# Ledger of designs, part 1: VHH binders against Type II restriction enzyme MthTI (mthTIR)

Scores and structures below are computed, not measured.

Target 1, 281 residues: Type II restriction enzyme MthTI (mthTIR), of Methanothermobacter thermautotrophicus (Methanobacterium thermoformicicum) (p29565)
Amino acid sequence: MSNLLQAIMNIKSIQERNLGSYKGVQDSKNRMNQMGVTLEVFLKDAFCNTFDIENKDLVYSEYFSYLGNQNNPPDMILKGGDAVEVKKITGIKTSIQLNSSYPKSKLFVSDSRITEACKNCEDWEVKDIIYAIGTIPNRVLKLMFFVYGDCYAASPSIYQRIVEEVKGGLHSTGLEFSETNELGRINRVDPLGITDLRVRGMWIIKHPIKVFKNIIPPESIKNNNFNLIALMKAEKYKQFPKKDRKRIEAEDNIEVTDVKIKDPDNPAKLLDSVLVRYDEI
Positions, changes and structure headers below are counted from each chain's first letter, unless a header gives other numbers; Kabat numbers aren't used for antibody chains.
ipSAE, averaged over its two directions, is called F for ESMFold2-Fast, E for ESMFold2 and O for OpenDDE. V2 adds 0.75 times the mean of E and O to 0.25 times the DockQ between the complexes of E and O.
Where letters were taken out, [cut] stands.
Atom coordinates printed by the task and the answers are left out, and those that the model quotes come from them; centres of patches stay.

## First folded at step 4 (VHH)

Design e01 (from c1 with S30R Y108S; framework vhh_brivekimig_d4)
Fold by ESMFold2-Fast, scan of step 4:
Parts: structure tokens; sequence; C-alpha cells
Structure e01 (fold): chain B 281 residues (1-281), chain A 119 residues (1-119)
């Protein structure tokens, strides 16, 4: 069984940060979004400790109950554990585009975006979700940020209230409104009846390095060759196996620090959290 | 299995107060938004209030805003509704329920607890 603390230890143990020549990727895929695919493979290898192993798919099946993609989220679900959504960016502080899906604090089995294969991959109702955000300028991984959704995204009702207000506004126009899993689809809006309107939401969330600048000062990552940062609630950290917590706390050059973050649902309230850092100078 | 057990209802005079409790089991309580829903005699269900998993934010129906306070204790898996300045129109069977993101509905509730406001 694998978890984020084991993945962090495995990333520290591997020397490779140049993902442009990462040997883990089979050369049979479209060059478009190649670095995103390479990051996903690198992270699968991190959870499985398979950086040096051929025929990785067999080992992946031992550790993951589900492997998805951009069109079939999430990118990964660890057996008995967390869901992982991978985001690749090229700019150091580029905001994260979440497409038609609002930010998720947790992954629920009732989520309409996920496939039946994902819903049935194991017996589950809810999973913690990790946003694994890699900054890869010039094909080199410079920043790997793991942030749990419940540290970062607000509760679902906050986003759904906005969705319902937008839908209500569209319905109040008296136009032909059809059912859709998007914000709205309105047919024949013009007098000739030749124009349909499809309203899609495009959710954008600020990079966690900008969100958490008070606990991760920008100068602390400025001159490093590689930064790994993981942020989770204190309660989540305590749920990891004691042996994994002991191992990471004893590891040279890994800092495990108690911090406080603003509650995503109420910025006047602070939440006890744990920050894990590994830096290569 | 998901179980929700409401308690704390009773008969109270107009202007009085009651505190309702909901004991939850069978799921990870802290991960779910929770809500109070009421059903008055001869009427359909009315949403009353919701609270986030962390307790960081709360929402209230206009009819109860300023009079009712929703809260939760995640260490005890318990949801609360403090009702002040009660009115005859607050008379209803009160249910607690989980908020669901998919259906915008409450995917579990139980027997409820009866609140009667009368002189």
Amino acid sequence: as target 1 above (281 residues)
Amino acid sequence: EVQLVESGGGVVQPGGSLRLSCAASGFTFRSYEMSWVRQAPGKGPEWVSSISGSGGYTLYADSVKGRFTISRDNSKNTLYLQMNSLRPEDTALYYCARYTIEYKTFDSSSQGTLVTVSS
C-alpha cells in the first residue's frame, strides 16, 4: 500500500529531475501535452517506487485501484487511499485551470464527472484528493507541490450556490432551456432559430504557492534547483502509518513543520496543518 | 450503514428556545456538509440550515436567519441546531441530513425530532 509520505521519500531518492528525457515513458504517444503525460508517469513511479523497473503497468496494478486521465478524472486512486489529480504548468505561479469542474475539497463517489469504472474500482464513498502540481520550465521539474483539496478548495455548497444562481438567471429569460451537466444549454436564441447557446463554466484556482505565501515565503524557493512541498491538515498527517511518519521525520534534509492555514470556507478561522519540505540547493 | 439520530425536540412557548442534536455514524462525519431540514404538518420539506465539514461556514434560510444557529462537534460526530425566539410557524418535524454534491439533495435522514411551538 502506498501513500504521499512514501512518494516523497521515493522522489528524494531519485536523482532525475529532467523530465524531457525521462526513461519511464514509452515513445508511442502524441507529442502534444507530452510533459503532462511524463509528469503523470513520474508520479506513478513515485508512489510505486518503479523509476528503474521495466513493465511498470503490472506493478501499477498492485498500488492503484484506478488510473484515469484528463477526460476521465481523477488521474489516480491509490488502493485504500487517496485520489490524485495531476496538474502540469510551465510558469512558476501560473493559476490552475480546472476546466468545467469546480475545485474539489474531497472526491465523492457520487461525482458526475467520474466513470462507472472509477466508481466501482473499490468499495468507497469518499476519498481525500491530492492536487499534485508540477512546474516544469525547459522540461526540468523545478517545483512539485502536493496540496490536499480540503486545505485549498472550499466546500461544495459554495461553488454549487454560484452554479444554481447562474442556472436560475438563465431560466428566468423564458428561453428554451435544455437539460445539461454544464451551466446551461439554450436552443434557438435568435429569431431565425439558427443559434444555440452552450454555457460552460471554466473554474480557475490560484497556485498554492501564491495562496500559502505566508507559510512558504517566495525567497525560500528562489535559488533552489528543486523544491518539493506538501501541505495537509494535521488530522490527515496523523492518519498516515506511524512508520511512514517516523521515517520522514528522521530523514535528512526533509522538514516537517506544524503550520496554520486559513480555513478555505472561512478565512477568519485558522486550521492546524503540517508542511513537509524537501529542497535541493 | 449511514445512521442519523435526531433528538432535543419538544413543546415550547412562543419566544422560547430549544437545542436539537443529531448523532451521526456509519460515515466519515467530518468530510460531509450537514443540513437541517424541517417538515411542517401538511407542507413539503423546507431546508433550514447547512454547515461545512470544518464548521467554517454556515448558511441559513431567510425564515430562520438571526434566530437559529447551526454548529457541529466533529470529535463527537454530532450536529446541533440552536433555536431561539421560536414562533408557531417553526412547528415541524426536524431532520438532519448529509448534503450531496451530485443531486443537491439530502441523501440520508431518519425519524426526525418533533418541535411544537404553542401557548
Scores: ipSAE 0.000, ipTM 0.450, lowest interface PAE 10.7, mean pLDDT 84

Design e02 (from c1 with S30K Y103T; framework vhh_brivekimig_d4)
Fold by ESMFold2-Fast, scan of step 4:
Structure e02 (fold): chain B 281 residues (1-281), chain A 119 residues (1-119)
Amino acid sequence: as target 1 above (281 residues)
Amino acid sequence: EVQLVESGGGVVQPGGSLRLSCAASGFTFKSYEMSWVRQAPGKGPEWVSSISGSGGYTLYADSVKGRFTISRDNSKNTLYLQMNSLRPEDTALYYCARYTIETKTFDYSSQGTLVTVSS
């Protein structure tokens, strides 16, 4: 079985192999860029340690119970483990665009956006979710940020209240509506009756590097060839196998630090958390 | 002692093809990632391509993608680079290299094999 700590170790290994001994080499030090692989494939290989495997799909089936996409979330579910949602951006932005679903602190089997294939991929009711956010300027992976949803997104009730308030506002306008799975559809809004308005929610969430700048100073990432950052609750960290925790804590050039973050549901409350960092200078 | 001996270089016209070989000895070849690195006249070394120990995973520099193919024959302890659609900018001395995880460095031949692409 795989987990985030194993994936971090595997990413470190593949990144370091690109730092070989030729002085002044004029190439990308990022193995992902050199391969032309997608961020999704890179992350599957990280969880499975399949960077060096010929039949990847067979090995993927041993480690993942589900593989999805943007339209069929989440992108991955580890067997007996976490769900993973992948976001690719070309530069550090103030916000990350999510799909039509509000930000998820956890993935519930009752979620209306997930398919029957996802619901039935194993016997489960709730999974921790990792947002895996890769910053890839000019096809070079410069920042890989893993953040657990419960460190980052508020509880569903916060977002659901907003959805219901917006729907209520639309219905109070007295405009002509048609049935839809969106927030609303307003028919014939122009004098000729030839224009319909479809109202859909696309949620945007602030980039975690901006959210957690108090524990990840911007200066600490600027001069590095590659930055890997992972953020999780202390309780989650303790649930990883002892062998994986001991391995990562003993690993050269990986920092494992106890930190406190604001509770997404109550910013007056601090949550005990663990920050894992690997940086290539 | 690790030995890596390159061969197969030569002079070729633009658009031509060459196949480079690297004969490896002194280590368990199938257990190591192997790479090709080149150094063009007046430039620093440039990484070209890598292949996993099993041969199942390959990597290419953007400058050679779609034109070069790295391969290996573990039964013969030999690494290959098939170079197609050669361009003048491919002119360089080509080295094969072994990645050593314990030292996190490349072991490579000082000899190399010269590839010249000219009309």
Scores: ipSAE 0.000, ipTM 0.138, lowest interface PAE 15.1, mean pLDDT 81

Design e03 (from c1 with L59E Y103T; framework vhh_brivekimig_d4)
Fold by ESMFold2-Fast, scan of step 4:
Structure e03 (fold): chain B 281 residues (1-281), chain A 119 residues (1-119)
Amino acid sequence: as target 1 above (281 residues)
Amino acid sequence: EVQLVESGGGVVQPGGSLRLSCAASGFTFSSYEMSWVRQAPGKGPEWVSSISGSGGYTEYADSVKGRFTISRDNSKNTLYLQMNSLRPEDTALYYCARYTIETKTFDYSSQGTLVTVSS
């Protein structure tokens, strides 16, 4: 069994930051998406401690109950543990595109967007979700940011209200609608009746560095060779095995700090949280 | 003008129950997520619970889960908080709040309703 604290220790132990030369990728994929695939494999290796092993699939099956892809989220689920969604960006402060899926504070088994294979991968109802955001300019990993969804995304009701309001506004136009998984599909918009309009939602969320600037000063990351940052609620940190917490707290050059963050549902409230940092200057 | 008027507070012994109400006016009540926020003497505001516009989703602070139940009646423009198994640490002024997405803040009533849990 694996968890985020073990993955952080494993990332620290490996010195490879050039993902363009990373040996873990065996799958043929679209060139433009190759770095995202490489980051996903790097992170699977981090959870499994398989960076230097050639045939990894057997070990992956011992640590993950589910491995997804672009069309079948999430990217991975740790056996008995967290869901992980991987995001690759090239600019450190670039906003993150979530496409048609609103930001998730948790992953629920009732989610209509996950497959039957994902729902049945183990006996579960809800999982904590980690957004694993890698900044990879020129194929070199410069920033690895792990943030739990419940530190970062608001409750589902916030986003669902926006969806409901937009759909209601579209329906009030009196135009012809067809059934769709999007915000709307408006039929026959041109005089000849040969054009349909598909209205798609595309959610964008600010990079965690912009969100948590009060606890992560920008100057602390700009010029470093590599930064690893992990953010979680204090309650979540306490749920990790005592052995793993004790190990990471004793590790040289890893800082574990109690911090306060704004509640995503109430900016007037501060939440007790834990910040883990590992920097290569 | 948005108005939120709380009621139902009082003095109760530990283990007791109270039901708070919030009468809303000046906006389309069913279109807004509503919340309860409390402020204990000498402390900052603490979020307690939220409910979606339709009532289909509810969320609670860890300190009140299993003891408090938030509900709403959109036909009466009223928000409720059923508080069971009250503890001395629940002593606070309770505010009804409307969440405003534009500002990402809560619009509180200035009045609140006082809940005192004492032996």
Scores: ipSAE 0.000, ipTM 0.097, lowest interface PAE 22.8, mean pLDDT 81

Design p01 (from C09 with Y108S; framework vhh_brivekimig_d4)
Fold by ESMFold2-Fast, scan of step 4:
Structure p01 (fold): chain B 281 residues (1-281), chain A 119 residues (1-119)
Amino acid sequence: as target 1 above (281 residues)
Amino acid sequence: EVQLVESGGGVVQPGGSLRLSCAASGFTFSSYEMSWVRQAPGKGPEWVSSISGSGGYTLYADSVKGRFTISRDNSKNTLYLQMNSLRPEDTALYYCARYTVEYKTFDSSSQGTLVTVSS
């Protein structure tokens, strides 16, 4: 069984390890760049501790109940644990493109975007979701940010209310719509009947570095070759196995700090949270 | 096993108040947005109010805004609806519902609690 604290320890280990020792590779401290792996593969290896293993599929099956992709979300579900969505960006402050899917605070088994295979991968109703956001300028992983959805995204009704109000506004015009999972589609809007209008919700969420600047000093990001940041509610941190919490708290070069963040549903309220940082300086 | 049990309904005169409760069990209550839904005799279900898992965000139908207050106590796994300035139009069977994904999706498997506003 794996979890985010174990993945962080595994990432630290591989980042400090000289993977090029036998080949004499100089200045390579990023395993992902050195081996040409994708961010998704790097993260699977982090949860499974499979960075040095050639045949990974069998080990992956021990740790993940589900492995998906953009068309079959989420990207992965840990067996008995969290869901993970992987986002790759090239700029440290670049907003996250969510396209037609609104931000998720939790992953629910009733989600219309997930397949029957995902719904049945284990007995579950709701999973905590981790946004694993990798910032990779010039093919170098500079920042790995793990943020739990419930620290970052508002409750679903906030986003879906916008969808319903827009749909209601469109329907009140007396125009005919095709059924759609998007905001709307209006057919034949021009006199020749050759133009259709597709109304899509294209959701964008600010990068967590911009959102949490009061607890993550912006200058600390510029000072390091590699930055790892994880943010979770204090309640979530307490649910990790005691051995994993003790291990990460005792680890040199990893900081575990109690912080307060604004409630995504109400910025006037503060949530007790835990910030985990590993920086290669 | 997910279970929601509503209570606190009754007969009240116009302008009166009632406090509804919903006792939740069988799931991680704090992880779910919770809603109150009502169904008047001969009508379809109407969404009344929602509250986020943390209690940080609340939403109300225009018909009840300013009169009803939704709240929750996550330590007791209980959802509340404080109803003030009740009107005959508020007469309905009131259900609590666990929000999953679809906005205004209603779980009608619970028995509900009846609120009658009449003189």
Scores: ipSAE 0.107, ipTM 0.592, lowest interface PAE 5.6, mean pLDDT 83

Design p03 (from C09 with S54R Y108S; framework vhh_brivekimig_d4)
Fold by ESMFold2-Fast, scan of step 4:
Structure p03 (fold): chain B 281 residues (1-281), chain A 119 residues (1-119)
Amino acid sequence: as target 1 above (281 residues)
Amino acid sequence: EVQLVESGGGVVQPGGSLRLSCAASGFTFSSYEMSWVRQAPGKGPEWVSSISGRGGYTLYADSVKGRFTISRDNSKNTLYLQMNSLRPEDTALYYCARYTVEYKTFDSSSQGTLVTVSS
């Protein structure tokens, strides 16, 4: 039904619309800020092309098989398509906090952190995941970065090894160790046996503009303009419908560039990728 | 098919100027970042300059900053490189490409355009 290329086209369309129709908003050319919507609603509207529609929930249900939240990830799953995680930050290059979940290159239906509702929302085994990172200082969307997880996060084995090494280190201390879905739980650590220690991991990942500075020159991010950047493997780009690829390649003020990125699992290896940028008029 | 045809090369004395052109066809020119890459005799390819699809930003190799100017005319599907204050070390075959500085290959069946700076 819908995909990232269609969402990018819809975002461009709404950004270029005559903003003079929105009265009483000073110093803002950003439609999201003028409408007073959240980043999550803005992105749902981008995928559904439902900007300025009264009853959005009915249309959303036609395009999404699952809508979640921070406690029930992912934030959305497109019917027959990608999963999307939304991250809102206020600083242009602020690192992304992932809390108790390590970075995901893909979303697997076997993931213990997703709900039964998510596992059963459609017949699926694995989905590509998009990190949709919006930089919104003073409620104004300045940078919208879409990056596929497999361009950005290492494979699960990398992070799982760290978890296993931390648990092994805790066990080697000679303290009483109990297994949990957390990094560790150690019981009765004090002489009276009345204190338990719970070890929680909090994962942080660098902002993609810092990670991909070699293909996204820092000087190309314009402070006063809206910037849209999307990064995906060349293989993923070719999987989008031909009509959507042809449409975006013909679109004014959208740049589609072949680039190479370092493999998150092996920085000595380069991966063929596609960079999509929207330059505002 | 993607086709890039370079022209404008020639023999020039040190301190002279040349303007290179690249005529593009087979793709939506305005949607792509374009680059100039050169290859000196017996050396590997060296990235020279890049320009965004609309010309909103330009980048230059340190060796050519202040001397070379990249530009484009999207109405003519043409990329340009204005080369001023040419030096003997600028002698090379010049290619235009859709690829960024990290690519080691040219997306062109073209022979490039030869620039020779000699006294």
Scores: ipSAE 0.000, ipTM 0.103, lowest interface PAE 20.7, mean pLDDT 80

Design p04 (from C09 with T28R S54R; framework vhh_brivekimig_d4)
Fold by ESMFold2-Fast, scan of step 4:
Structure p04 (fold): chain B 281 residues (1-281), chain A 119 residues (1-119)
Amino acid sequence: as target 1 above (281 residues)
Amino acid sequence: EVQLVESGGGVVQPGGSLRLSCAASGFRFSSYEMSWVRQAPGKGPEWVSSISGRGGYTLYADSVKGRFTISRDNSKNTLYLQMNSLRPEDTALYYCARYTVEYKTFDYSSQGTLVTVSS
């Protein structure tokens, strides 16, 4: 079975091995870019430790209970473990586009956007969700940020209140309204009755590097060949197997630090958290 | 640019079979998870099946599990959906879709391929 600490160790291992194997410019390039793989494949390899294996798909099926996509979220679910949503951006601090889905602090089996295949992939009711945000300027992975949803997104009630208030406002206009999965659909708005207006809600969340700048100084990221950052609540960190925690804490060039972050539901309250960093200068 | 062209639809009687194809171009096909999505008349789009980039992992909607088989031929940049034991409820436009993490979009043919199951 796999988890985020194992994935971090595997990413560190392949980075160091690549530097030992290649010469010149290739020694500094990320394995993902060198092999022409997508960010999603790179992350599957990280969780499965399959970077060196040609027949990866069988191993993937042993480690993941579900593999999805944007229309069938989440992008992956670890067997007996966390859900992972992958985000690719080209700018280091570019805001994350969530489109029609509000930010998720947790993934619930009752979520209307997940398929029956996802609901039935194993016996579960709620999963921790990791946003795996890769910054890939000019096809080179420069920043890999793993942030647990409950460090980053507010409770569902916060976003649902906004949705209900906007829907109520649209209904109060007295326009011809039809039910939709979006904020609203207003039918026959023109004199000929041939134009419908669909109102879509598109959610955007600030990049975690901007959100957590108090614990991740911006200068610590600039000019490095590769940065890996993971952020989780202290309680989540304690739930990882003791062997994985001991291994990562003993690892050279990996920093594990106790930090405090603002509670997404109440910024006046601080939450005990753990920051894991691996940087290649 | 990305292009997906579906084919293989038609009219079939209940209990019959059809094989859909999707010819992909403009991207490294083997690096992407591919899906089939359908839209029945008067209904919203429904995800049908997905297959990993190398074909080692497949997923199916409960409504089609055991009846449909998704496959791919990466040497031909082609995605397939083998549909067996077809039911009237399977009548829909079927779309081939590619998941793109970078832009958070599905790219699929706007025309699709029509499958009609009737007596």
Scores: ipSAE 0.000, ipTM 0.104, lowest interface PAE 20.9, mean pLDDT 80

Design p05 (from C09 with S31W Y108S; framework vhh_brivekimig_d4)
Fold by ESMFold2-Fast, scan of step 4:
Structure p05 (fold): chain B 281 residues (1-281), chain A 119 residues (1-119)
Amino acid sequence: as target 1 above (281 residues)
Amino acid sequence: EVQLVESGGGVVQPGGSLRLSCAASGFTFSWYEMSWVRQAPGKGPEWVSSISGSGGYTLYADSVKGRFTISRDNSKNTLYLQMNSLRPEDTALYYCARYTVEYKTFDSSSQGTLVTVSS
């Protein structure tokens, strides 16, 4: 059974081992950069502690109940644990494109975008979701940010209301309207009846570094170093096994800090949260 | 097994107040947006109010805005609806419902609680 705290410890371990091999080298390197693996593979290895294993598929099947892709979300579901969505960006602090899916605070089994294989991968109804956002300028992983959906995305009804209002606006045109899983489609908009309009939503969410700048000052992000940041509600942190919390709190070069963040549903309310940072030496 | 048990309904005169409760079990209550839905005699279901899992976000139907207040106590797994300035038009069977990701679709396994506002 794996969790985010174990993945952070495994990332730290592989990063420091690689640095030890390059004593006197000023440029930071990590396992992903050296092996040429994708961010998705790097993160699977982080959860499974499989960075040193040539044949990984058997171990992956032990730790994950589901492995998906961009067309079959989420990218991963840990057995008995969290769902993980992986986002790659090359620009520092570039906003995250979520395409046709509005931001998810939780992953529900009733979600229309997930497959029957995902719905049936274990007996589940709702899961915490982690957005794992890797900033990879010039193919070098500089920032790994893990943020739980309920720290970052608003409640589903907020986004769904916007979708319903847009659909209502399309319907009010008096044109032939067909329902889709997207925002909408208007058929036969031209006099010859040969043009259809497809309306697709493309949701965009600000990078968590911009969202949480009050608790993560921009100057604290060290250029030329690998930076790892994880943000979760205090209640989520307390739910991790006591041994994993004790281990990470005792670990050199990892800071675990109590912070307050704005409630995504109500910015006038503050939520007790935990910020975990790994600072490469 | 998901269980939602409503209580607090009764007969009240116009202008009166009632507080409805919904006791939830069988799921992690604080993770779900919760709603109150009502069904008046001979009519279809009408959504009344919703509250986010944390309680930070609330929504109300125009017909009840300013008169009703939705709240929750996550330590007790209980949802509330404080109803003030009640009108004969508020007469209905009131249900609590757990929000699902489907548009305007709610899971409910309960029989509801009856509110009658007599003239």
Scores: ipSAE 0.013, ipTM 0.492, lowest interface PAE 8.1, mean pLDDT 83

Design p07 (from C09 with S31T S54K; framework vhh_brivekimig_d4)
Fold by ESMFold2-Fast, scan of step 4:
Structure p07 (fold): chain B 281 residues (1-281), chain A 119 residues (1-119)
Amino acid sequence: as target 1 above (281 residues)
Amino acid sequence: EVQLVESGGGVVQPGGSLRLSCAASGFTFSTYEMSWVRQAPGKGPEWVSSISGKGGYTLYADSVKGRFTISRDNSKNTLYLQMNSLRPEDTALYYCARYTVEYKTFDYSSQGTLVTVSS
């Protein structure tokens, strides 16, 4: 079994931050070595500790119950553990595009947007979700930000209320209405009946560096060769195995700090949280 | 008591096909990566193929890629190797083996079954 604290330790142990130069599998997968590695592969290796292993893909299956992609989210689910959504950007100021899915504080098995393969990958009802946001200018990983969804996204009811109001407005037009996994479709809107309208929601969320400025000063990032930041609720941190928490707390050049963040559902309330930082200066 | 018992094997002409089976008992089969390893006369052991515990991922040696297919049926605790387009150089004793991710090694292997490819 793997978790985020183990992945952070494994990332720290690897000296290479240039994904185009990162050494990979040396067997029948030589093509991957020539092309370098993607952020998704780098993160799979981080969770599995497979940076130097020949049977990389097979080891992945022992640690992940599900491996998805952009069209079949999430990108990965750890066995008995967290879901992970990977976002690759070239600048730290770039807002994150979430496509047609509103921001998720948790991943629920009842979510109609995930595949049957994902729903059946193990016996589960709800999973914590990690947004793993990597800033990779010129294939060099400069910032790796792990933020749990419940620190970052509001509860589903906040977004669903907006969706319901938009659908209500579409329905109230009196035109032929059909529901899809998009916001809606109205058929034959013109007198000749030859024009259909599809309404798609495209959700955007601010980069966590902008959201958490008060606990992560911008100047602490600008001059570093690599920054790793992880943010989670204090209760989540306590749920990690004691061995993993003790190991990361004792590790040189890793700072584990108690912080308070605004509740995504109510900014007047503060949530006890833990910030993990590892910087290469 | 962990046991891995192969069946299949035999003599086949070049271009022919053969399917090896490996029946596992004494452990939770679905939680282990399984592999096929072969040893040709006068040579050391050569890894052939591996399959993940749930069967979602497979790897093959370059020498067999496109010709061999590894699969498993976890409901029957059985590992398979479908060998197509067999060549004389595929002649070897074939073993099924259990891989432990934690130790990055094989901890149990079968007794071996002989596959002879000759004209």
Scores: ipSAE 0.000, ipTM 0.106, lowest interface PAE 19.9, mean pLDDT 82

Design p08 (from C09 with E33D; framework vhh_brivekimig_d4)
Fold by ESMFold2-Fast, scan of step 4:
Structure p08 (fold): chain B 281 residues (1-281), chain A 119 residues (1-119)
Amino acid sequence: as target 1 above (281 residues)
Amino acid sequence: EVQLVESGGGVVQPGGSLRLSCAASGFTFSSYDMSWVRQAPGKGPEWVSSISGSGGYTLYADSVKGRFTISRDNSKNTLYLQMNSLRPEDTALYYCARYTVEYKTFDYSSQGTLVTVSS
């Protein structure tokens, strides 16, 4: 069984081994950069504690019920636990592209975009989703931000309202329509009836550093060699095993802080949340 | 496993009020947006109102805005629709629905509860 608190502890452990053991000139003390692995592999290793293991696939199968990719989301589902979506970006000023999929506060088994293998990987209806956003300027991992979807994305009905308004606008044309998983499809738009129009959206969400600047001032990360930040609702934090919460709270150089964030559904309301930080200065 | 049980329908005079309830079980209620949908005799289904999983956001059809109020009690796994200033046009079978996908879906619609507004 693995969870985000265990992954954070494993990341800290491997980062500190690099700081303590390496001598001489180096461009990066980051484990991911040193090993030449992808962000996705680094994160799988963090959840499984498999950074130094050659036969990773067997261990991965013990910890994950599903492993996917960009075309077969999500990137990971922990057995009995959270879904993880990995995003790689080169800077915090660039918004995150979500393609035709609106931002998810939760992952639902009824989601038409997930495969049958994902739907059947275990007996589940809904999972918490973690956006694991790695900021990797010049191929060096500088910021690892874990944010739960329900802290970051609005409820599905908010995005669906936009989809319905777009579809309503298309229907007002009086042209022939067909069922589609896209925002809209209108058949035979030209007089000869030989042209169909497909309307696909591309959803974009701001980097969480920009969203949560009130609790994470951007200057607090600017000069550090590596920053790890995790944000979750207080209710979610309480659901982690007591031993994992006690361990992370007692860990040197990890800060666990109670914070309040704006409710993604209603910015006039504040949500009790927990912020976990590990920084290499 | 998943169950939605509706109550509160009945016969009222124009200008009257009714409160509909929907008791949910078999799923994590607070994780799902919930909706009320109605179907009048001889007409197709009409979306009435939605509420986010947290209760922080509500949406209403123009035809009911200002008259109906959607709410939920996540500690009791119950969805409500308070209906005020009822009109004959509000006569319909009202359904409680779980809203879970990119496009509006009613994958766990209940049997419905009948509301009749007549003099």
Scores: ipSAE 0.010, ipTM 0.500, lowest interface PAE 9.8, mean pLDDT 83

